# VH-VL binders against q9umr5: the designs that were tried, part 391

Target 1, 268 residues: q9umr5
Amino acid sequence: SYKPVIVVHGLFDSSYSFRHLLEYINETHPGTVVTVLDLFDGRESLRPLWEQVQGFREAVVPIMAKAPQGVHLICYSQGGLVCRALLSVMDDHNVDSFISLSSPQMGQYGDTDYLKWLFPTSMRSNLYRICYSPWGQEFSICNYWHDPHHDDLYLNASSFLALINGERDHPNATVWRKNFLRVGHLVLIGGPDDGVITPWQSSFFGFYDANETVLEMEEQLVYLRDSFGLKTLLARGAIVRCPMAGISHTAWHSNRTLYETCIEPWLS
Below, E stands for the ipSAE of ESMFold2; O stands for the ipSAE of OpenDDE; V2 stands for 0.75 times the mean of E and O plus 0.25 times the DockQ between their complexes.

## First folded at step 19 (VH-VL)

Design kg7 (framework fv_nofazinlimab; at its last look DockQ between E and O 0.76; V2 from the best seeds 0.83)
Fold by OpenDDE, look of step 19:
Structure kg7 (fold): chain C 268 residues (1-268), chain A 122 residues (1-122), chain B 112 residues (1-112)
Amino acid sequence: as target 1 above (268 residues)
Amino acid sequence: QVQLVQSGAEVKKPGSSVKVSCKASGGTFSSYAISWVRQAPGQGLEYLGYIIPIFGSANYNEKFKGRVTITADKSTSTAYMELSSLRSEDTAVYYCARVDFDEYASYGMDVWGQGTMVTVSS
Amino acid sequence: DVVMTQSPLSLPVTLGQPASISCRSSQSLVWRDGNTYLNWFQQRPGQSPRRLIYKVSDRDSGVPDRFSGSGSGTDFTLKISRVEAEDVGVYYCMQATHWPRTFGQGTKLEIK
């Protein structure tokens, strides 16, 4: 039998967005128990990410308990960060495949058309003033805003991304790393035509330097320092990178070719 | 300079709802947040919540347990505060105030509306 | 919630004399960026509150230099070097470091 699949949605999203994914899983892996978690839907997805992590934790614990052989996580967009944090704080999770579906794993610094209403071009350069404040950090989108031009503010003000990355020292860093390393496989999915995740390489733990040059995962300090286990995971062959062009952000969970190429192989 | 102009006084019955508006002028509405604070007669100030219009979402004081809804219309530079299930204890002057995310990191409440008196009585 | 405690609650002052208001928080108001988001507001009779001081000691534009804020951590003070008639009103401290935002009880300044 196939291991249960747990799906976590993204920003302004709900379980309805994953109807095609459910169909694909049912067709190719009949009998799979798929649970799309309807928590923090719509505007509630703007709640602080740690609050979301706690809510989703409460939901997944019973599912994991009933699946002693393990489960798979498919986490879309913002959900990918929620899931990474979830796996970091849970010392007893049994996740086999963690599928990060077009997630800003290394943060967001973009003003794409999709997010233009949230981040106008003129606002992107100044959003740090909002996000790196007690006011902005009460919203999920600021919890992973990563301004490459204000690294000091990011490191100090970020209540979420800087912590789960181990970029800011905290007493749980060692334990979180240990917990995250329990994952069997980390499957990173994203692509250049996403149009939302900025830079799109963030889905693969790439990100801007101070000159807005995109550096790859292996060039990142979090990797070089193995602050949360990326270097260790790569060394043991546990990281899978699956880039795909021609897919917009809202289509990652509905594209059949993407499913067959990047998701299905890891559902067992 | 930025000004905040609020809607007029309201008289409501217990159990009803009230919606107060706060129109901003003289600045960029999307560059700051709008806070809501109330003051019962002869009492101190109480923070209800705030909205960041650019995000289209608000953060609330849990004390109100979902009775408060704060919204914003960017096209009109207007913020709204709706309070439902009104009680006599909700009788107060309600203020909106700007939270400015300026280069000095002052984080606002530097501009206040004139206040809206809401009276709840049977 | 962070409790803000002001003292005194009533402050009668002779014109031209100095005044001092204390504000204490139940926990540190230092945020991760190293700033302390403590504000002082003035509310004259029949008017909306007006911010005088932000980040403990920074004055808003238009605020007379006879107003000054000081303090750190959990203890803060608003001082008026020479009280004037226009200073009559209620003064509030407010913390913006923690959620929810909270105010002190207010200090009513009156002229003797």
Scores: ipSAE 0.904, ipTM 0.948, lowest interface PAE 0.5, mean pLDDT 94
Fold by ESMFold2, look of step 19:
Structure kg7 (fold): chain C 268 residues (1-268), chain A 122 residues (1-122), chain B 112 residues (1-112)
Amino acid sequence: as target 1 above (268 residues)
Amino acid sequence: QVQLVQSGAEVKKPGSSVKVSCKASGGTFSSYAISWVRQAPGQGLEYLGYIIPIFGSANYNEKFKGRVTITADKSTSTAYMELSSLRSEDTAVYYCARVDFDEYASYGMDVWGQGTMVTVSS
Amino acid sequence: DVVMTQSPLSLPVTLGQPASISCRSSQSLVWRDGNTYLNWFQQRPGQSPRRLIYKVSDRDSGVPDRFSGSGSGTDFTLKISRVEAEDVGVYYCMQATHWPRTFGQGTKLEIK
């Protein structure tokens, strides 16, 4: 009766973390087939994002094939970038709701609390030297690191984010946009108390300009140029924004009020 | 300023494991990558893998994935390479080497350890 | 994997004469930022490797100016303008553009 739900986890995470989300779905949508993909767990979540996309693609193909009426994706943190790339590279995906749960959709530029204790030198001001190198691009966090003060390096070096955003030219950009636009709804979830996603507005396709002023989605060049379909999707009424304060990064999938407000309505 | 000092030679039996240490002195350890390279007697250089200590995560050459584990301890500025299920063919000198992420974009093992001889024999 | 092929594998040279070592890659070593991450190493007998050249032609600190690198794309050369006795050893090219990083087979330089 209900469309199957596929769950994709984030950085330093595993399928175990979603036990509460599974309980909520079972209570509100009994009989829903929910698959929490158990690939790239823990430290394996630092594998290159294209490697993760390939692995998750292989896992979702049989699930989608068995559900011709469509599926839903719930994709947490880094997993939201994996899912967005899936929607771009799969010419035959049947995703209705893509639920992006506190994902760094426009990138990450922040010293999170769990990274600040590592260095005498600020990590975010120096991480570009690692990330915008062949060595750094072989790790997932560097695939979406977005230093607003080294935008030229980002545009040249990014193997993932600059490509799926259509910020750097590539031969598949038109096809990826077409594939992404087949999604039924894009549900954007995040909030100011997340503590990890920086700026937190990245979960809503907002990001820093060169002065570290946050520009909203509609002020971003990728939106204005409709590089991968955001403007088209918004005009279609298919983008749902569901911000919620008071939720830390690790609590998004274990908060019942968040589930009922932002997720439940989209699991038909 | 940066120097890499490796642990001493080891003699091991087939089927056992070896763990080689590589201690960095000078510089900022977490701002580097540490590569591991081996050289069998009379043969060329063979790349095993590397770690970026800030991420605590390693990449392994597919030839060795499953048998090699590379870790780092930022508190002691030390990287480790562990090779399991040892075979006689694993007899080699094992080197660690630094990859610096400097303004010159030089990315290429500019500082090498002295090497650690690992001998696997019955 | 990117295959790195060195030529010659054995290079006897007279003291004071030039030497040239070729390195060819199975695919372009130009990374998306426009840089070419091709390195040269020297390994003297019984010693650890030492980096001589990075990014095709940039000499590492403390490396004598008789060593020079050149090339582009897939074809690279290390030259020694005047071979000295201390230059005896094995020379390796290595690419860092692609995963996994790979070495050439080595070129053994010896004095005739």
Scores: ipSAE 0.807, ipTM 0.911, lowest interface PAE 0.9, mean pLDDT 91
ESMFold2 (binder alone), look of step 19: mean pLDDT 90; pTM 0.926

Design kg8 (framework fv_nofazinlimab; at its last look DockQ between E and O 0.76; V2 from the best seeds 0.00; counts 0 for: oily loops 36.2%)
Fold by OpenDDE, look of step 19:
Structure kg8 (fold): chain C 268 residues (1-268), chain A 122 residues (1-122), chain B 112 residues (1-112)
Amino acid sequence: as target 1 above (268 residues)
Amino acid sequence: QVQLVQSGAEVKKPGSSVKVSCKASGGTFSSYAISWVRQAPGQGLEYLGYIIPIFGAANYNEKFKGRVTITADKSTSTAYMELSSLRSEDTAVYYCARVDFDEYASYGMDVWGQGTMVTVSS
Amino acid sequence: DVVMTQSPLSLPVTLGQPASISCRSSQSLLWRDGNTYLNWFQQRPGQSPRRLIYKVSDRDSGVPDRFSGSGSGTDFTLKISRVEAEDVGVYYCMQATHWPRTFGQGTKLEIK
């Protein structure tokens, strides 16, 4: 039998967005128990990410308990960060495949058309004033805002991303790293035509330097320092990178070719 | 300079709802947040919640248990505060105030509306 | 919630004399960026509140230099070097470091 699949949605999303994914899983892996968690839907997805992590934790614990052989996580967009944090704080999770579906794993610094209403071009350069404040950090979108031009503010003000990345020292860093390393496989999915995740390489733990040059995962300090286990995971062959062009952000969970190429192989 | 102009006084019955508006002028509406604070007669100040219009997102004081809804219309630079299931204890002057995300990181509340008196009586 | 405690609650002052208001928070108001988001507001009779001080000691534009704020951590003070007639009103401290935002009880300044 196939291991249960747990799906975590993204910003302003709900379980309805994953109807095609459910169909694909049912067709190709009949009998799979798929649970799309309807928590923090719509505007509630703007709640602080740590609050979301706690809510989703409460939901997944019973599912994991009933699946002693393990489960798979498919986490879309913002959900990918929630899931990474979830796996970091849970010392007893049994996740086999963690599938990060177009998630800003290394943060967001973008003003794309999709997010233009949130981050106008003129605002992107100044958004640090909002996001790196007590006011901004009370919203999920600021919890993973990563301004490459204000690294000091990011490191100090970020209440979420800087912590789960181990970029800021905290007493749980060692334990979180240990917990995250329990994952069997980390499957990173994203692509250049996403149009939302900025830079799109963030889905693969790439990100801007101070000159807005995109550096790859292996060039990142979090990797070089193995602050949360990326270097260790790569060394043991546990990281899978699956880039795909021609897919917009809202289509990652509905594209059949993407499913067959990047998701299905890891559902066992 | 930025000014905040609120809607007029309201008289409501218990159990009804009230919606107060706060129109901003003289600045960039998307560059700051709007807070809502109330003051019962002869009492101190109480924070209800705030909205960041550019996000379309609001945060609420849990004390109000979901009775408060804060919205914003960027096209008109107007913020709204709706309070439902009104009680006599909700009788107060309601203020909107700007939270400015300026270069000095002051974070408001540097500009206040003139206040809106809401009276709840049977 | 963070409790803000002001002292005194009533402050009668002779014109030209100094005044001092204390504000204590139940927990530190220091935020991760190194700033302390403690504000002082003045509310004159029949008017909206007006911010005087932000980040403990920074004065808003137009605020006379006879007003000054100081403190750190959990203890803060607003001082008026020479009280004037226009200073009559209620003064509030407010913390913006933690959610929800909270105010002190207010200090009513009156002229003797």
Scores: ipSAE 0.900, ipTM 0.948, lowest interface PAE 0.5, mean pLDDT 94
Fold by ESMFold2, look of step 19:
Structure kg8 (fold): chain C 268 residues (1-268), chain A 122 residues (1-122), chain B 112 residues (1-112)
Amino acid sequence: as target 1 above (268 residues)
Amino acid sequence: QVQLVQSGAEVKKPGSSVKVSCKASGGTFSSYAISWVRQAPGQGLEYLGYIIPIFGAANYNEKFKGRVTITADKSTSTAYMELSSLRSEDTAVYYCARVDFDEYASYGMDVWGQGTMVTVSS
Amino acid sequence: DVVMTQSPLSLPVTLGQPASISCRSSQSLLWRDGNTYLNWFQQRPGQSPRRLIYKVSDRDSGVPDRFSGSGSGTDFTLKISRVEAEDVGVYYCMQATHWPRTFGQGTKLEIK
């Protein structure tokens, strides 16, 4: 029998968006218990990420308790950050595969097609003034906004991303690293035609330096210092990188080739 | 220089709704937030909530969540506050105030509207 | 919610003399960026509030030097070195560090 699968959605999203993914799982892994968490839907996805983490934690506890041999997480876009925080804050999680589906793991800095609809003028160079304030940090998008030209403000003001990445000292950093390292596999999915995640390499823990040159995961300080366990996981062979071109941000969970290549092998 | 001009006084019956407008002039409306604060006669200040127009997103004091709706129209540089299911204790002056995101990180309510008296009476 | 407590609530002052208003918060107002978002407002009779002080001690544009703010953590003070007739009104402290933003009860300053 297959381990249960828990699905966590992204920004302005809801559980309905995953109907095709559910069909694919049913076809290839019949009998798998799949739960798409129905929390923080639509505009509620703008709530502070720590508030979302707390709510999702409460929802996953009974699911994990009913499956002592383990569960899998499939976490889309903003949801991948929620899931990574869950792995850090839960002493007793039993996650085997954490599947990060086009998630901004190192942050977001971009005027994308999605952001152009929200921001009809280019705003990326000035959004730090809002996001690195107490007011901006009360919304989820600012919790992972990462302006490479204001790194000192990011490091000081971020309520979420700088903490879960171990970029700012805090009392729980050692415990969070230990908890995160209990995951069996980290499956990183994303691609250059996403159109929303900026840089798209954020889905693979890559990000801009101060000149907007993309540094890959292995060049990041958080990797080099092993701040939350990336270097340790890579050394164990527990990180799977599955890039795929030609997929837009809203199509990751409805592309059969992507599912068969990057997701299906990890739903043991 | 930013100025905030609010809609005129309202007299309402219990159980009805009121919508107060706050029109901004000067500055870039989408680059700051608009707060809403009320003051019952002879009483202190009470914070209702705010909106960040660039996100199209509002945050509400839980005391009023379910009765208050805060919106913004970027094309007219106008914020709105609507309070439903009115009661006599909602009688107050309602203020809008700007939160600027400037280089000094002041983040306080630096520009206030003139206030809108809302009277809830049978 | 963070409770902001002012004292005194009523402050009669002789013209030309100093005035001091205390504000205590139920939690530290230090935000993670190292700033403390404690503001002081003045509301003259019949008018909208006006910000005097932001970030504990920074005077807003056009605010006279006789107004000063001080404090840290949970304890804050607004001082007026020489009270003038135009200073009559109600003074509020307000914190913007925590959600929801909250005000003190107000201190009514009057000339004796």
Scores: ipSAE 0.786, ipTM 0.901, lowest interface PAE 1.0, mean pLDDT 91
ESMFold2 (binder alone), look of step 19: mean pLDDT 90; pTM 0.928

Design xg1 (framework fv_acimtamig; at its last fold request DockQ between E and O 0.87; V2 from the best seeds 0.88)
Fold by OpenDDE, fold request of step 20:
Structure xg1 (fold): chain C 268 residues (1-268), chain A 123 residues (1-123), chain B 106 residues (1-106)
Amino acid sequence: as target 1 above (268 residues)
Amino acid sequence: QVQLVQSGAEVKKPGESLKVSCKASGYTFTSYYMHWVRQAPGQGLEWMGIINPSGDDTDYAQKFQGRVTMTRDTSTSTVYMELSSLRSEDTAVYYCARVGVPFSDYPWGFDYWGQGTLVTVSS
Amino acid sequence: SYVLTQPSSVSVAPGQTATISCGGHNIGDKDVHWYQQRPGQSPVLVIYEDSNRPSGIPERFSGSNSGNTATLTISGTQAMDEADYYCQVWDSRTYVFGGGTKLTVL
């Protein structure tokens, strides 16, 4: 019997976005119970990420309880951050594989049409004025906005990413790290042709320095300090990196080759 | 200024195929899903299908499954809709219509429409 | 299959309020979009997600949705508002349009 699979969607998505993924799982792993969570769909995905974490937690707890052997998480885009936070706050989760599917795990800093739609009068260079305000932090996209030119503002104002990263001290940092380390495998998926995640290396915990040079995961302070367990996970062989070129952001959940190469191996 | 400019009217015979083009401008072509909708003369609107921004994923209405093909050419910012095995009842104005929110196939409203392409199927 | 029911026609005098209904089973649980189509023209989105107006759409256009009925309301109706109006929802992996309502401004 295959372990149940729980799917968490991204910004402006719904369960419909994963129709192909569901099909692929059913074909390759027949009998798998796949639950695509229809929470915070569409415009509701703009709600604060901690609110989303609470909602998704309520949904996954009963699923995990019925699966004593463990479950797999597939979390797409913004959903990847939601899932990482879930695994951080849950002291009794039983997640075997956490599959982060093109998620801005180290944050977002790019001019995308998301910004044009949400903040028509702002560019990425000025978005810090909005995102690092109390008002801005009421929007999910600002919860993981990571401006490399305004690091102090990020560290002090980010109400989500800075906390789950352990970049800002908080009383739950040690416990969250312990909880997150319960994961069996962390599967990081992304690629250079994504077109939305900026930089695309964010899906692998890479990110810009102050000169907008992309540094890899092992160069990040969160890794060096093992603030939420990345260094520990890597050391025990629990991190899998699966980069793939030629995949646009809206194709990660529908590309068959990507599924077979990066997702399927971790559903057994 | 978002614009969707479609190809000209066509006359087809039963059994033939139609292929309508929709050239997009005034926005980032690779950021938005595109729908196709048709309207028979004097009738209402009928959804045909959707294609993702990259063109590698489609979803068609059940009525047109096996007969419709939607494609995209990023280099020319053009979306295509091909309908095969044409029948007289396929006579309609065909529209391309953009999804109102970028990078999303959530059921948003269609915020911009092409001018329409009349295809007449007659023996 | 999900069905949306609209009246075939609605007539209103200039300056009066026009109301167009769109009936559907538990339609209040869905997002309803409305399109205006003038004769010989392409559809235009006038209301999205039940009650929101796109940029450029006059404030006299409004929408509501509850129970089994969505409603498009046009206050202070003008001659230029004469058109066919379609409601739209998503259901079971397909988009469903109402049959359309012809609004005549007398």
Scores: ipSAE 0.923, ipTM 0.958, lowest interface PAE 0.5, mean pLDDT 97
Fold by ESMFold2, fold request of step 20:
Structure xg1 (fold): chain C 268 residues (1-268), chain A 123 residues (1-123), chain B 106 residues (1-106)
Amino acid sequence: as target 1 above (268 residues)
Amino acid sequence: QVQLVQSGAEVKKPGESLKVSCKASGYTFTSYYMHWVRQAPGQGLEWMGIINPSGDDTDYAQKFQGRVTMTRDTSTSTVYMELSSLRSEDTAVYYCARVGVPFSDYPWGFDYWGQGTLVTVSS
Amino acid sequence: SYVLTQPSSVSVAPGQTATISCGGHNIGDKDVHWYQQRPGQSPVLVIYEDSNRPSGIPERFSGSNSGNTATLTISGTQAMDEADYYCQVWDSRTYVFGGGTKLTVL
């Protein structure tokens, strides 16, 4: 039978966002137990990401306990960062496939309508003044804001992304790497027509250098230092990259071709 | 300045189809989900469904499943709602409505409404 | 299916406080939105997520939600407040509206 699937939503979402994905799983893998976690919905998705990680951790523990053979995670957008942190802080997780569905894994630097909605007088060039303050770090979007032109501020102020990436020294780095490496496969999904994740290569652990040139995963210091296990996972053949053009940010969970090509093979 | 401008009133016969347009302006059309709500004369409001204008993804209230189709044209920033096999009970003002939060199908309140389109179904 | 119950009408004298109820099973566990609809016009959001006012809505509009009842309160009512008022929730993959309350300012 199929392993249970746990779904973690993104910014301003709820379990409703995955109605089509649930239909696809039911049609192709009947009998799969799928749980879409209905926590931190809507406005609550702006709460600090460590608060969200704690709450989601409490919800996944009983699901994992009932499935000793393992579970799969499908984690969309901001939810992919929640899931990566879960894999780092849980020393007893049994996740086989971690499917990261267009998630800003190396951060976000986009002048998006989200930014305009939350901070209407700000632009990406000046948002660091808000996000890299203690007040700004109380908002989830600032927890993964990554301004390539203010890297010292990012490294000092980030309460979440710089820590889970191992970009700032902390006492849990070795344990978090060990825990993350328990995962069977890391499946990275995203594409150039996403329109929100900036650069879109953040979904594949790529990101801007100081000149806004995109460096791929293998050129990132966090990969080269193997700070949380990316180099080890790639060497194991455990990283799957599944880019797809023509999909907008809100359509990743409602495109059947994307599901069949990039998601379904990893839900055994 | 967000505006939702709908097509004009229509008179239809039972068994025909209606198609109402809603032209959006003053914001990024593909960033916000659009909803349709109707109101029969002297009656309350009834939600019909939602469309994602960036991906053409839809979800319809069960009452209208099989009769309603929502589409969009990104080049004109316009959404359409088509209701087939009309009956007299379908006489209503049809509204397009938009939520205030981008990239979200979460059940927000509707911050922006079109002016409404009266469709009368009579023999 | 989920049902919201509103009184059909409420009458209030100018300057007095109007209270419009919206009843539903465990509605206190849901986010409640309120709309004002003046005759011949589109609805206008006046309260969202139980108790918050959109920009441009006067402070005399307020809302609360607990148990089985959500309440819209209009203090210092004015003739321009005469309208139909609808509550709204989300339940089971659909929006549900109350039947509406006609507020009359006498």
Scores: ipSAE 0.859, ipTM 0.925, lowest interface PAE 0.8, mean pLDDT 95
ESMFold2, look of step 19: ipSAE 0.845; ipTM 0.914
ESMFold2 (binder alone), look of step 19: mean pLDDT 91; pTM 0.933
OpenDDE, look of step 19: ipSAE 0.898; ipTM 0.946
ESMFold2, fold request of step 20: ipSAE 0.845, 0.801; ipTM 0.918, 0.902
ESMFold2 (binder alone), fold request of step 20: mean pLDDT 92, 91, 92; pTM 0.934, 0.927, 0.932
OpenDDE, fold request of step 20: ipSAE 0.921, 0.921; ipTM 0.957, 0.957

